VH-VL binders against Lysosomal-trafficking regulator (mv). Designs and how they scored, part 16

Target 1, 99 residues: Lysosomal-trafficking regulator (mv), of Drosophila melanogaster (Fruit fly) (q9w060r2686to2784)
Amino acid sequence: SLNSQILYNFAAKFLPVDGEIEGEIIITDLKLYFLATYRCRYFNVNCDIANITEIWLKRYQHQETAFEILLDTNKSLFFSLQNADDWKIMREVFCDKIV
Below, E stands for the ipSAE of ESMFold2; O stands for the ipSAE of OpenDDE; V2 stands for 0.75 times the mean of E and O plus 0.25 times the DockQ between their complexes.

## First folded at step 4 (VH-VL)

Design m7 (from n7 with heavy chain S28T S30R S31N S52W; framework fv_nivolumab)
Fold by ESMFold2-Fast, scan of step 4:
Parts: sequence; structure tokens; C-alpha cells
Structure m7 (fold): chain C 99 residues (1-99), chain A 121 residues (1-121), chain B 107 residues (1-107)
Amino acid sequence: as target 1 above (99 residues)
Amino acid sequence: QVQLVESGGGVVQPGRSLRLDCKASGFTFRNYGMHWVRQAPGKGLEWVAVIWYDGSNTYYADSVKGRFTISRDNSKNTLFLQMNSLRAEDTAVYYCARDFHYGSGSYEDYWGQGTLVTVSS
Amino acid sequence: EIVLTQSPATLSLSPGERATLSCRASQSVGSYLAWYQQKPGQAPRLLIYDASNRATGIPARFSGSGSGTDFTLTISSLEPEDFAVYYCQQRDSWPLTFGQGTKVEIK
């Protein structure tokens, strides 16, 4: 079934090669979504959690707040969290995938 | 199998109201933003409105601000467009569309078949 | 709002020929530009997103290029099913906007 429940919701930035986009990361039991907020470029980015192969801890703006998520298709998604406490929760959620 | 089915179109007089419904199936509706896009006969596409996955945010084209309201019922997998103070220039086929997404190495976009709204006296 | 201007309005070509379609934005949209194909009586179909990336299932003969204000859709060798109307759409800022369309018709 494709039914799922929202487990976590964090303010975040999506970091494409060019620029940054503010939004929210929403985590369910099956998927991770990024939804852009108003006053930004519109992006709806998502992936199945099962397809995440690695998560690389990255720095953004001299802070340990960023993730790069590598998918089994060899595509990557790069995010930063704006709140340090949310970053700690996110790291715990994906601890087994962090390199 | 993703399906979007619009309904509620018809002929209506200027100044009246009409509500369009879009029934979604084949995906988890509550996880996606949804759009309305219209196309007047023989003319191009015009984006109308968007609603966030949880209904928390909406945006509208300037031509419909204050007259149209987009809403959704996630328990019924249904998107709505309430159209008030209709004008002749609102005559168009109205399409429901699921927001495209950067999913697992792919980018997909899904549209319904459209429903015709004719505003004339 | 951002205005997108497509040219030419109509492009008359034969199967096997190369088609080049232009879309110009009134202000920079970065690379947040999509291309759609629409056939008579059908809903639009996404071809290209983020200026140059082919959507799922789209043949390799379709390619997009450009950034900022100037964008191009190229069809390297027209097939019969490619004769349709093509729209560009910016996804940089609200409200989202489409160009007026370019009709690719058989000569």
C-alpha cells in the first residue's frame, strides 16, 4: 500500500548546484518530501526512503547542518536544516545511512 | 496507475458560481501539491492556482485572485476549485494536475482530461 | 508576473527536419523552465524540466538548453507524432506562467 503517516516535519533548504530554496522536509514511514515555501522557486522533491543508499554529513555556512542524500539511481539531493535541534533529530532518524 | 478525473463543468451565466471537483487515485494524494490550469478555446495554457499537500498554502493567478478558491479534502482524495463572479473570459477547459516532483531520479507530471466551463449569456 | 514570449508562433516543417523553438522571459528565471507538448484534444505532456532535463519516457530527439532569459527547445529530427503545440513554463516564482505556445505543423 502507498498509505503513510507523517513522522517528522522540519524547516529546511534544498541546495541545487545553483542557489538555495527554502521549504520543509517531511518524513513519512516510506518517503522523504521537500516542499518549497512561498517567495521561492517551486520544487516538490521526494524519494522513497528505501532507495536512499548513503547520507553524507556536510557543512553549510560553516555549520554542521547539511545532508547529501545519495539514491540508488546515483542521483543526489542536498539539504540543510536551519535549526540545530532538528539537525540532531534528522541525524538520529538516518543514523545507519550516514557515512 | 495515476488517475485524475475532473467534474463539475457546464454552461453558466456571467456573475454566477460553479465548483469543479478533481478525484485522484493511484497515488497518496495527501503527499502532493495540486494545481488547476485552464485553456480557453483555441488559446494557450494559463496557470490558475496551487494548493500545498496539507492545504496550508495557496497561490493564484492575478486574473482569478479574489474570485476563485482552491481547496482539498485529503480524506476523500479530492481537489476543488470554487469559482465565483464568473466572467466570459473564464470560459476554458479546466485541468487538474498533480505537482511534478524530483522523485528517486525521475521527474513526473500528471494531468486530468479536463472539464469544460462555458460562461455565456 | 513573469511574461514568457515564444517564437515563432508557427513553425512549418516536414518529417525528418530539425525544429528549434525559442522562449524568452521578461526577467531571469534561472534554469527553472519547463517545456510541454500538447496534441489536439489532449492534456499537456511534460517534455523538459529545469531547462535541459528530459522527463521520464521522453525520446532523446527532444533537448532543451538555455538559462536566465533565453531558452531553446530542439527536436533533432521530427517524427509524425511531434506535430503539436509546444509551451514553455517558468517555475521560478509565483504566479507560475506559460508562454503563448508555438505550433509545429506539417508543411
Scores: ipSAE 0.008, ipTM 0.626, lowest interface PAE 8.1, mean pLDDT 84

Design m8 (from n7 with heavy chain D99E F100Y H101K S106D E108F, light chain R91E L96Y; framework fv_nivolumab)
Fold by ESMFold2-Fast, scan of step 4:
Parts: structure tokens; C-alpha cells; sequence
Structure m8 (fold): chain C 99 residues (1-99), chain A 121 residues (1-121), chain B 107 residues (1-107)
């Protein structure tokens, strides 16, 4: 069944307030994971897709490939993708949540 | 078998310093984030500090920020906590704990036995 | 920081009885809540992570449930070794915070 399988995989940077973390975004049917290339304090960043309230389009380093995920806890996760094609897929997957 | 062994605890006077060590074995130490968690006598658990797998990122609880320094030596499989300007309220059993690797949340799957730090005059 | 409040502070029961422990968060933590068991003189031991997943080696009598702000740890039938203090911890973000603990003691 699909509930334990990866649906999408994107090379990405996680952008906490004080840095950049290289890694990848993995989307399953229930969760979004950010898996850092190297083990760090942000290695296990994840959220339930059901808890995502809004996704806000952002620029990062003059690229239109970043987005901020707002959770129902009023916490946010800020990511940048490597290319516009991955960004297009993200927009299609989460079109109902993009502001 | 995963093991974490703390050492370095003892009795110290307020304003002094103490260093705690945590020796890890049975896993790839350099692949895991590590934490210090403390517990005052008769009280609950309080998170103290975290260090990333490579030592490049550290974060601290507000109660210890500016006084405590977490560090690690991956070649020796050892985690450290340097505690400066100790206060009576720092009296606690200090545990080192391993952050879950590849888990779906940030939780602690293995803990050391703890080392007691008593700050009193 | 996210404050976790556990209730009751003390739960007095006999072996074979069902124990139900509550943990409430000051704001939603989704399903990112862990439970630990601590026996006197020992380090905490992970029981449950992500609200409902049992850690490796944890007996089936332990189960977790809940989401958002309200979480429950259930021990379906207490064994003598289950009399201990139980802590919840939010996994959602650092600073990671713990509840104050619930002591499960023999009646």
C-alpha cells in the first residue's frame, strides 16, 4: 500500500533563523520529512501533512523557489528548493494550502 | 549494545566550575545529535543542551545559556558539559541522552545512568 | 516554550488494574509527544514516541493516544515492574520540554 511509501523527493535547504542545512524533503501520504545530508539538530524535522495550515511562497537569495510551511501550532518551517521544476510539483501537491 | 556513561559529578561551591563527561559505546557516536537533560532532587526532567553530530551547532536552555558549554570529541566517543558560574539551582542529576536517528520526532532513545552535581556552600 | 501539564500527580493502583495518565500541552504539538518511564535511582526509559508508537522492547500493555494538546498513556494491566514515574515530552521543537511527571504507586 502507498501509506508507507515515498511519494515525492526533493533536494532542499532547511532555513532556520541562524543558518542553512542541506538535505532533502521527502513527502509520504501522511508526513513531510526534512532529512539533513549530515546529522545535526535539525536532522529529524518533520510534520504531519494534516497539520499544515498554509504554505507561503518566499524568495531566497533572489530565487522564487522557497516556501514557508505554517503549522497549526503557529510554528513555521522555511525551505528552499534547488529548481523551478521541483517547485512546480510542490505547488501542485499543496495547491489548496498556498496563500 | 548502546551504552552512555556519565562522570565528573560532585559537590562544588556556588560560583565555581565543573566539567561532566559522557562516554558512548555500541553505536556510531559521530552520527547522532547528543543532549544533556537534568533532574533536580525530587523534581522532574529539564532539557539543558544539544549538540549536532559534528559539533557545529549547539543550543541551550535559557536557564544555562552563557554559563554552560556543550562540546564533543568524536574521535574519543565523548560528550562534554562545561558548567561555569554554578548556582544552587543547578543541583541535579545530569543525564546524557542520544537523540533518535532517522526518527519521526526529536526524542531520546538511550540515556546514561546520570551523575549527581550538588552546588552548596 | 511549550508547557506540558501531567495529571494526576499520583495514581495509586494495584497490580492487574488499568492505568490512564494524561498530558496536556499549552499549545498544539501535533502528534509529536513521547513518554518515558523512570524507576527510582534509574535513568528514564523511552516507552512511546510520536504519540502512539511503542519503542523497541516495550511490552504491548503500554499504549499511547492523542493529538494536538491532549495525550494519554495507558497501561492496560499493571505489572509489579510498572510502578514508576512517567514523563511526557514534546518532540515538536526545541527547547524540548517535559511534563512534571505522574507517579504510579502501589495501593
Amino acid sequence: as target 1 above (99 residues)
Amino acid sequence: QVQLVESGGGVVQPGRSLRLDCKASGFSFSSYGMHWVRQAPGKGLEWVAVISYDGSNTYYADSVKGRFTISRDNSKNTLFLQMNSLRAEDTAVYYCAREYKYGSGDYFDYWGQGTLVTVSS
Amino acid sequence: EIVLTQSPATLSLSPGERATLSCRASQSVGSYLAWYQQKPGQAPRLLIYDASNRATGIPARFSGSGSGTDFTLTISSLEPEDFAVYYCQQEDSWPYTFGQGTKVEIK
Scores: ipSAE 0.000, ipTM 0.579, lowest interface PAE 12.4, mean pLDDT 83

## First folded at step 7 (VH-VL; framework fv_diridavumab)

Design p1 (from a17 with heavy chain Y102F; at its last look DockQ between E and O 0.50; V2 from the best seeds 0.00; counts 0 for: pae O 4.6 > 2)
Fold by ESMFold2, look of step 7:
Structure p1 (fold): chain C 99 residues (1-99), chain A 121 residues (1-121), chain B 111 residues (1-111)
Amino acid sequence: as target 1 above (99 residues)
Amino acid sequence: EVQLVESGAEVKKPGSSVKVSCKASGGTFSNYAISWVRQAPGQGPEWMGGIIPIFGTPKYAPKFQGRVTITADDFAGTVYMELSSLRSEDTAMYYCARHTSFLGDDAFDIWGKGTTVTVSS
Amino acid sequence: QSVLTQPPSVSAAPGQKVTISCSGSSSNIGNDYVSWYQQLPGTAPKLLIYDNNKRPSGIPDRFSGSKSGTSATLGITGLQTGDEANYYCGTWDSSLDAGVVFGGGTKLTVL
């Protein structure tokens, strides 16, 4: 649940094939959510953390602030964090999944 | 260029169910939301609900809540819509359509050709 | 009837201009973005305008959109016989989680 036990909240951009969607990544004990700041808020956008198989650290616009989350469905989600401290926290929280 | 292809036309009896598929070709759904929209003869489009395939959680229009089930197999590039307890009023063309904005919005930039569901006793 | 109200028909001669109105409420057009669709006879709808006034790639600039208050307008200039179609407006309606709503359509006849 989004309100049951939020552990982290990162200002982020979701990076689809083309374009950017501004929002926040919210991490609970069980799920990773993306909540868009504007429009695109009508569908539930989340995945189970248990379904994340790998995380790849990436650059975005010449900054080491992005990561790609690979799911057990062999699909991926691409995000860029706005805060460098959040980038470091993300690396620590998911260190066992980082390649 | 991405194309959406619905499964073939169906004729059903009242009280039965229908399940229609929508496949992407020439590309993938990626992170786009996909909706089902129907259109009865001589009428405007009517949104039934949608899903973001990679996340797997649907949203339904209130009129169809409890009768419609939308699911996705993002790996296979397919979205399904099942409508139960069919009535004559459900006779329509059924479209799958891709939203213009990632994660869903109120506009649709790619439409399938549609598939007819006819409910006749 | 439809949540969004459109005139049932409009007509004009080739080369002329028409406008098609779409009237809604504060729970839809008043607080959200409007899209417009062209549906040629026997075909699926095609997006003409999104985000009130933007054209997707391949839509000529003789198609335009605007919004004021709880109403939206589609403009078509330089009418061609190939523009003869049904036109629908669409938007999100936030009342009671209604979702996407459409107008009943406007038949454009090019005389």
Scores: ipSAE 0.128, ipTM 0.737, lowest interface PAE 4.4, mean pLDDT 86
Fold by OpenDDE, look of step 7:
Structure p1 (fold): chain C 99 residues (1-99), chain A 121 residues (1-121), chain B 111 residues (1-111)
Amino acid sequence: as target 1 above (99 residues)
Amino acid sequence: EVQLVESGAEVKKPGSSVKVSCKASGGTFSNYAISWVRQAPGQGPEWMGGIIPIFGTPKYAPKFQGRVTITADDFAGTVYMELSSLRSEDTAMYYCARHTSFLGDDAFDIWGKGTTVTVSS
Amino acid sequence: QSVLTQPPSVSAAPGQKVTISCSGSSSNIGNDYVSWYQQLPGTAPKLLIYDNNKRPSGIPDRFSGSKSGTSATLGITGLQTGDEANYYCGTWDSSLDAGVVFGGGTKLTVL
C-alpha cells in the first residue's frame, strides 16, 4: 500500500528477465513502487529507497531510457522510463545513488 | 529442471496455525509468481493466494483474506503459506505452484508434490 | 459451487474422442485465458493446456483446447487408458473478488 507522501510519478516499464510490464513508478519519501497497468494481477514491485545501493543508467532497445536499481539483497530492478522529462527527474532524485 | 519442494505433512488441532514451505530446487523462483492451491479430499483445486517472490506483495483469495499469510524468502528461495485459525474444513492437500510467466498468468506449469494438512481434534 | 462449471464425468472407449466443457462468465472465461489441468490419481495437477489452446512441452497433440465466449472446451482424441483422470479448467476472475478460479472438475473414465 501507498502510505507515504507521493513525490513523483513516472510512466515506466518494468523489465523482468522474460519481458516487459507497462505501468508507473511511484516514488515516495521512503519507497519506490511500481504499479502495473494491465494484465499483471499479482504484481506490485516496491522497495525501500534506503535499501537501494546503486543505480545504473542503462539502455533499453538501444535507447538510454532505462536504469537498474541494485538492492542490498543483491537483487536488482530494471526499469525503462517513457518520458524524457521523467528521466531527467529520476536522475536528479537519485543522483547520489547513480554510479 | 526446476522443482518445487514442499515441507512435510502436518497434523494440527483446530484453532492452531500451520505454516507450509515451498522451496525451489534446481533453480530459483526467479520473478515468477508462486501461488498456493489447496485441494480437499474429493474436491477440486482451490486457489488461496499468490506472491511474486523478491519483488511482489501477496494477493489472497477473499475466502482466506485475514487468515492466510503468504511470504517469500528470496535468499532461501522459499515461499511460505501460513494458515491460522484452522478448522476441520482446512484438511486438504496444499500445493505450491508456479505461474507460467512473470506476469502472473493464471496457468500453473510447475507444481509441488503437495503438503497434507490434517486438522482434527 | 465452483465458479467454473464442468460436467462431473465423461467416458469413452479407447481411441475415441471426448470433450470436456467449462462454463464461466464474462468476468472470467470471457475475459481471460483458460488453462486445463490433468490430475492423475494420487498426483498433483499437471498443466495440460494454457492460453486457451496452447500445449506445454511434453503434452501430445491429442489434447486440444478452445474458447468461445464464456465457455471453454478441452478435447482429447485417441483416448488412452492413461488418460483416465480428473480434469480441471482454470482462469482468472476479474470481479471484485479477483483471483484464480477453477472448475469443479471432470472425471474421465476410459471404458
Scores: ipSAE 0.026, ipTM 0.726, lowest interface PAE 4.6, mean pLDDT 90
ESMFold2 (binder alone), look of step 7: mean pLDDT 89; pTM 0.928

Design p2 (from a17 with heavy chain S101E L103F; at its last look DockQ between E and O 0.41; V2 from the best seeds 0.00; counts 0 for: pae E 4.2 > 2)
Fold by OpenDDE, look of step 7:
Structure p2 (fold): chain C 99 residues (1-99), chain A 121 residues (1-121), chain B 111 residues (1-111)
Amino acid sequence: as target 1 above (99 residues)
Amino acid sequence: EVQLVESGAEVKKPGSSVKVSCKASGGTFSNYAISWVRQAPGQGPEWMGGIIPIFGTPKYAPKFQGRVTITADDFAGTVYMELSSLRSEDTAMYYCARHTEYFGDDAFDIWGKGTTVTVSS
Amino acid sequence: QSVLTQPPSVSAAPGQKVTISCSGSSSNIGNDYVSWYQQLPGTAPKLLIYDNNKRPSGIPDRFSGSKSGTSATLGITGLQTGDEANYYCGTWDSSLDAGVVFGGGTKLTVL
């Protein structure tokens, strides 16, 4: 559940190893959430922002619209943003974590 | 082929707790949600709750809220289900099952073989 | 007592067709996809149908699913002795007690 103040909402794709899922990234003061637009509405994916160690800017489908979040568990989340403006905002919000 | 391997049968006293494990073959669950579904003798399946390993939070059925805890160890590729305050009615086969969708849906395409939990005085 | 209602049992001779109904409400079948499972004695449930009418790999086309309104139906044609099992429907319930819900099950006997 979203129990903290929502700061940003980005249209995005979650990019697992074997596919892509359309949805939205919700950034609160404490957490980053991904909510699938359809079919996958029963469980939410989230991580504590505090547990994000690094963010790598990435390309997806030959476009510089993606980023990979590295967690302190050494696991990572790969996302692609649909809007260039959101990409810019994301970079600003997480500038201190961008490698 | 991914398989879900569950821990062995459990015999418990009323009031105690049981923790069942579910490990994916190969050591990883990928990003698919895993749920626990139990089935009492002669009854149908009953969903208890689920979790997305690595980066998800568990979701519980209201019936078990406060008494069940679902956790994941992504390094061990294992999901756990702990049920406390056991009663005789908790005697059942406990299955872990993978959802067909990454973030969970109504369908389960891979099932463990089940763990029998018997609660008796 | 199950959220989804199924007939307790159905029976037919080999080669015949059987249908198993699953009735719910607007908060579950009426609002989400339905799945069907086959459970042979002493085994875990096996997914037969998902998304109302889709078959996983390995499931023969003798098995079919459909949904209309708040009800779903599993169809089995060319009944075989090996089809004797319990069958369960499942879906997601979006009510206050949200979660995956199953039917009470239908015992299919091949005569």
Scores: ipSAE 0.174, ipTM 0.813, lowest interface PAE 2.3, mean pLDDT 91
Fold by ESMFold2, look of step 8:
Parts: sequence; C-alpha cells; structure tokens
Structure p2 (fold): chain C 99 residues (1-99), chain A 121 residues (1-121), chain B 111 residues (1-111)
Amino acid sequence: as target 1 above (99 residues)
Amino acid sequence: EVQLVESGAEVKKPGSSVKVSCKASGGTFSNYAISWVRQAPGQGPEWMGGIIPIFGTPKYAPKFQGRVTITADDFAGTVYMELSSLRSEDTAMYYCARHTEYFGDDAFDIWGKGTTVTVSS
Amino acid sequence: QSVLTQPPSVSAAPGQKVTISCSGSSSNIGNDYVSWYQQLPGTAPKLLIYDNNKRPSGIPDRFSGSKSGTSATLGITGLQTGDEANYYCGTWDSSLDAGVVFGGGTKLTVL
C-alpha cells in the first residue's frame, strides 16, 4: 500500500527452490514485502501480516539466520537475513507466530 | 532443451472469452518470468502481460488491463492467459515467451510456436 | 501503435551490410536494455541480441547491436538470402507503466 508506514527493513536473500535473490525485506504495519536489489519488474513478493499463520526458524549456510513464512493459502516464503541483529528483531516482531 | 507449448487453436464468437495455456517441456518455468505476446496478421508483436509462476501477482499491459487475466499453476508447470470480451481485432497468433534471466528482464529467449485465436461471428 | 519506430523495409545484396534502426525515447531505449528479434515467415520470433549488444549462444557475430541515446541499431554483415525476414526491436518502457514494447518491424529483403 502507498499509505503504509515502514517499520523495518532488513537486508535479506529470498530463497526460491534453487538459487537466491538479494534484496531487502520491508515490514509495514500491515504488510511484509521483499524488494530485489536488481531490476526484476515481475517480482512481487508480499503478504498481509494478518495472513501469516506460522513462522519457522531455519538455518541457511550453517547459520541460524533464516526463516520460513507459512501463509493461510498453504504457500511458504523462505528468507535468510544478512544481519544477526535483524534476525533477533524479526523474532521479536513476529514472536506470536513463531513455532 | 526447454520448449514452450501453447494449447490448441480456438475459434470464438465476439463477446466471449478464451483461455490459453502454456506448458514447459524438457525443463521448468521455475523462477523465470513468462509473458504472453500476441501478433495480429501483418503486424508487430504486442506484449499483453507476464507473471513469475511461483511468486507473482501478474503484470498487465495497460491496453489489456481489465480484459486479461494471467495465472499460473506451479504444480502443473503451466501459465494461463484468459482474454474476455473478445472482438474481431483480437484475432491473432498468441505466444508464450520466457525471459532470459531468473526473475525477468527485457528480453525473451524462448518462444512457443504460438496458437491462433480467431474471433468471428 | 508502436512507441518504437523502425523503418518499414530495408534491402541489400548478398554479402553486403545492412543496419536497422529503432528509435524510442528516454522512457524506454534511453534508460533500458534493447533486444532484437528475427521472425522468418511462418515462425515465432527468435532472439538475436539482448542487453543492447550481446548475442545468445548460436547467433553468429555478423549480427551486432548498439545503442546511442534513445536509438538502437541492429547491424547485419555478410548478408545471406536466409536473412530475409522481419526484424523487431524490443525494450521496457517505464512511462504510464507500459511494460514491454516492440517496434513495428522492418522487412529485410536480400536481392
């Protein structure tokens, strides 16, 4: 939404089935977005925070810096954060959804 | 090698809708953007819109906004295009095409053979 | 109604060189990458040039691309009769959220 207030942004990688896409996670009061660093005009990864059912903390490249977001549509989004402090903030922000 | 295969030719009446499918064979769409491009007889190509099958909200060309719906079935490895309120000027060859880079760019490196949609009374 | 302007036709003899122009604006060619496609009669378009001047694998180096300002050029040297086709430029246009745009095409005749 154009009217959403940005609360956090995190340097992150989006982790599809194969490969990784560098960018940032943006969290507003209503939505979570991922914005790729490079031009990717069809790339539109976002969700309403209210539609997130579970968050699973995960490892990526031997670091506990990743998480998988499960949506009420049975889809999931897999991310790794580049900054350990951001990972701690993510746990605080979404503590009620972490399994 | 990856090949794109559109569904078979369609003959439709004005005011109806058509839904065309595009399936990859010999590989996967995976994280590539897939677009629909049409070409009326004797004219240049015209981009209608595109989607990244596993992630995306589709993006539509303004000319087709409101008449076109592009969807994907990630399990089936298939992208669909539905065009509503058909008119005779919608008679064209319809192609699906894959962008050259992971998650898209400006170019299309793989094209289907195309499928005809004929709108006649 | 192409936003990218190409000459409707061009011709040259076998063995010669030809160029095909594509004229756009700052909202497309001026700020984005240009691609070129060959379309032989009765076939789908085929990518010749991407990222302004790069060739995909299998495209001979007698095909070349360049871009200057808001214009792009496809060059073809050593013309062969099999090069007779329609050629289209394409790029992204950011104005009015237009998306991918193509030129109207140039018919190349090898005489």
Scores: ipSAE 0.088, ipTM 0.693, lowest interface PAE 4.2, mean pLDDT 86
ESMFold2, look of step 7: ipSAE 0.052; ipTM 0.697
ESMFold2 (binder alone), look of step 7: mean pLDDT 88; pTM 0.919
ESMFold2 (binder alone), look of step 8: mean pLDDT 88; pTM 0.919
OpenDDE, look of step 8: ipSAE 0.066; ipTM 0.771

Design p3 (from a17 with heavy chain Y102W D105E; at its last look DockQ between E and O 0.59; V2 from the best seeds 0.00; counts 0 for: pae E 7.6 > 2)
Fold by ESMFold2, look of step 7:
Structure p3 (fold): chain C 99 residues (1-99), chain A 121 residues (1-121), chain B 111 residues (1-111)
Amino acid sequence: as target 1 above (99 residues)
Amino acid sequence: EVQLVESGAEVKKPGSSVKVSCKASGGTFSNYAISWVRQAPGQGPEWMGGIIPIFGTPKYAPKFQGRVTITADDFAGTVYMELSSLRSEDTAMYYCARHTSWLGEDAFDIWGKGTTVTVSS
Amino acid sequence: QSVLTQPPSVSAAPGQKVTISCSGSSSNIGNDYVSWYQQLPGTAPKLLIYDNNKRPSGIPDRFSGSKSGTSATLGITGLQTGDEANYYCGTWDSSLDAGVVFGGGTKLTVL
């Protein structure tokens, strides 16, 4: 169950190439998920934490609140956190992956 | 301006499989959902399933669950649909189509030209 | 037998107006947005209406959409011979994980 092993829950935006989707990042012991604020009928965005190779810290709208997650498939996911304290926590949780 | 181009027409025997590709031209899929929709002659469209290429997890219509496989190669800008255990009623025009929203909540704003799959003995 | 029900055909003279209905249920039209598509012979469907009543760029304002309860309506005014086509409604159906569903289509004849 997704709810049985949730370690962190961050208000966030997922940043596709030409838009932004409001939701939350959920981190479990094995996975990172993004759940949109409104019902997602197709998919939730997710990845295995083990498949994350690098994380690049980025600016979004002139604030250091964003990051790009690079996967071992050469795909990337781009997020902006809504809360600066959550951004600091994300950096600590994934400190060994940050470039 | 993005255009969707399906692979060429196929003629198949019952019991075999067909794999159709869909490639973005003049752009990329980005993070948009791509669906496969078929249409038998004289019939309405029928949704088979869809995928967001960057995330790789497909959703299938219940009618096709177990016979259809939708995959994506985001690096090559291509989505594939494979339909197995073909029957004569699978003879149809097959379209790929882009959802107006990456969440698949909106309409289909870009359609490919379609490709014919004919299943005959 | 489509999940969404449309009349098989409608007709009207050039310059007149028609409406095309699409009847569904609470699991689809009642809770989700409706889209409409025009399909000319030998071509792929073309989006006419999304989000119940909105037109994509390039679609003239003589095409309109509306929704009430579990039914949706496509309106076409100022009919032209080039409007002869099949018209389909589409939406999301949440029942039994069905996904995207379409109507069976309405053939419009301009007499």
Scores: ipSAE 0.013, ipTM 0.657, lowest interface PAE 7.6, mean pLDDT 84
Fold by OpenDDE, look of step 7:
Structure p3 (fold): chain C 99 residues (1-99), chain A 121 residues (1-121), chain B 111 residues (1-111)
Amino acid sequence: as target 1 above (99 residues)
Amino acid sequence: EVQLVESGAEVKKPGSSVKVSCKASGGTFSNYAISWVRQAPGQGPEWMGGIIPIFGTPKYAPKFQGRVTITADDFAGTVYMELSSLRSEDTAMYYCARHTSWLGEDAFDIWGKGTTVTVSS
Amino acid sequence: QSVLTQPPSVSAAPGQKVTISCSGSSSNIGNDYVSWYQQLPGTAPKLLIYDNNKRPSGIPDRFSGSKSGTSATLGITGLQTGDEANYYCGTWDSSLDAGVVFGGGTKLTVL
């Protein structure tokens, strides 16, 4: 549930090991949410921004549009943004965590 | 070949809780969704809930909401189902089953052998 | 009581064809893929059909599935004694109580 002010909304793909999920990333002042666009009935990805330890800029399908979020739980979330402008914004928003 | 290995049979008193485990052997759950499906004697399968371990967010059938807890340990390659406030009607075979898709939106292609849970005073 | 409705039993002689129906609603069969499961006595359910009409590896082509509207059908040709089992349909229900739903099951007896 979104209970904080939405700051950014990016069209994105979540990239688990076995495939990709199309949806959107919603960034609030406290959390990052990923909402799947289509039928992902068990899918709910979110994290506290405070728990993000590192963000690695990544390539996806040979395009510099992706990034990996490392969490303090030692888990990671891999995303690809569909809009190049959004990718730039994301880099700016999380500049302090980008390695 | 991936198999789902479930924990042993359980005999419980009414009001108690039971926790059943489901471990992937010969592989891992990866991103596949795992569901729990129970079957009372002489009845058909009943879906209880499911989880994609990598995501860690379970979904429950309304009937069991608030009484069932599904968790996953990715390191152990194990999914758990805990059912509380047990009653005689909870006596059933409890299966863990893997969805054919990692999205967890389709059929179950791999089943555990089941765990018998008997609730009796 | 089951969300999906199946006939409680069907029977036929070896070599014959049988069909098992599964009736639902627009919120389940009408909107999602149907799967079929075979359950032999004392065993866990086994996937027979997924995505309405697809067979997993190892399932013979004697088994077929179809869907039309809010109903699905499992077909078994060349009936064998080993086919005697309970058969269940399943799908996802998108109603307020969203989740996987199963039929009540059909007991197939080979005469």
Scores: ipSAE 0.047, ipTM 0.737, lowest interface PAE 3.1, mean pLDDT 90
ESMFold2 (binder alone), look of step 7: mean pLDDT 88; pTM 0.919

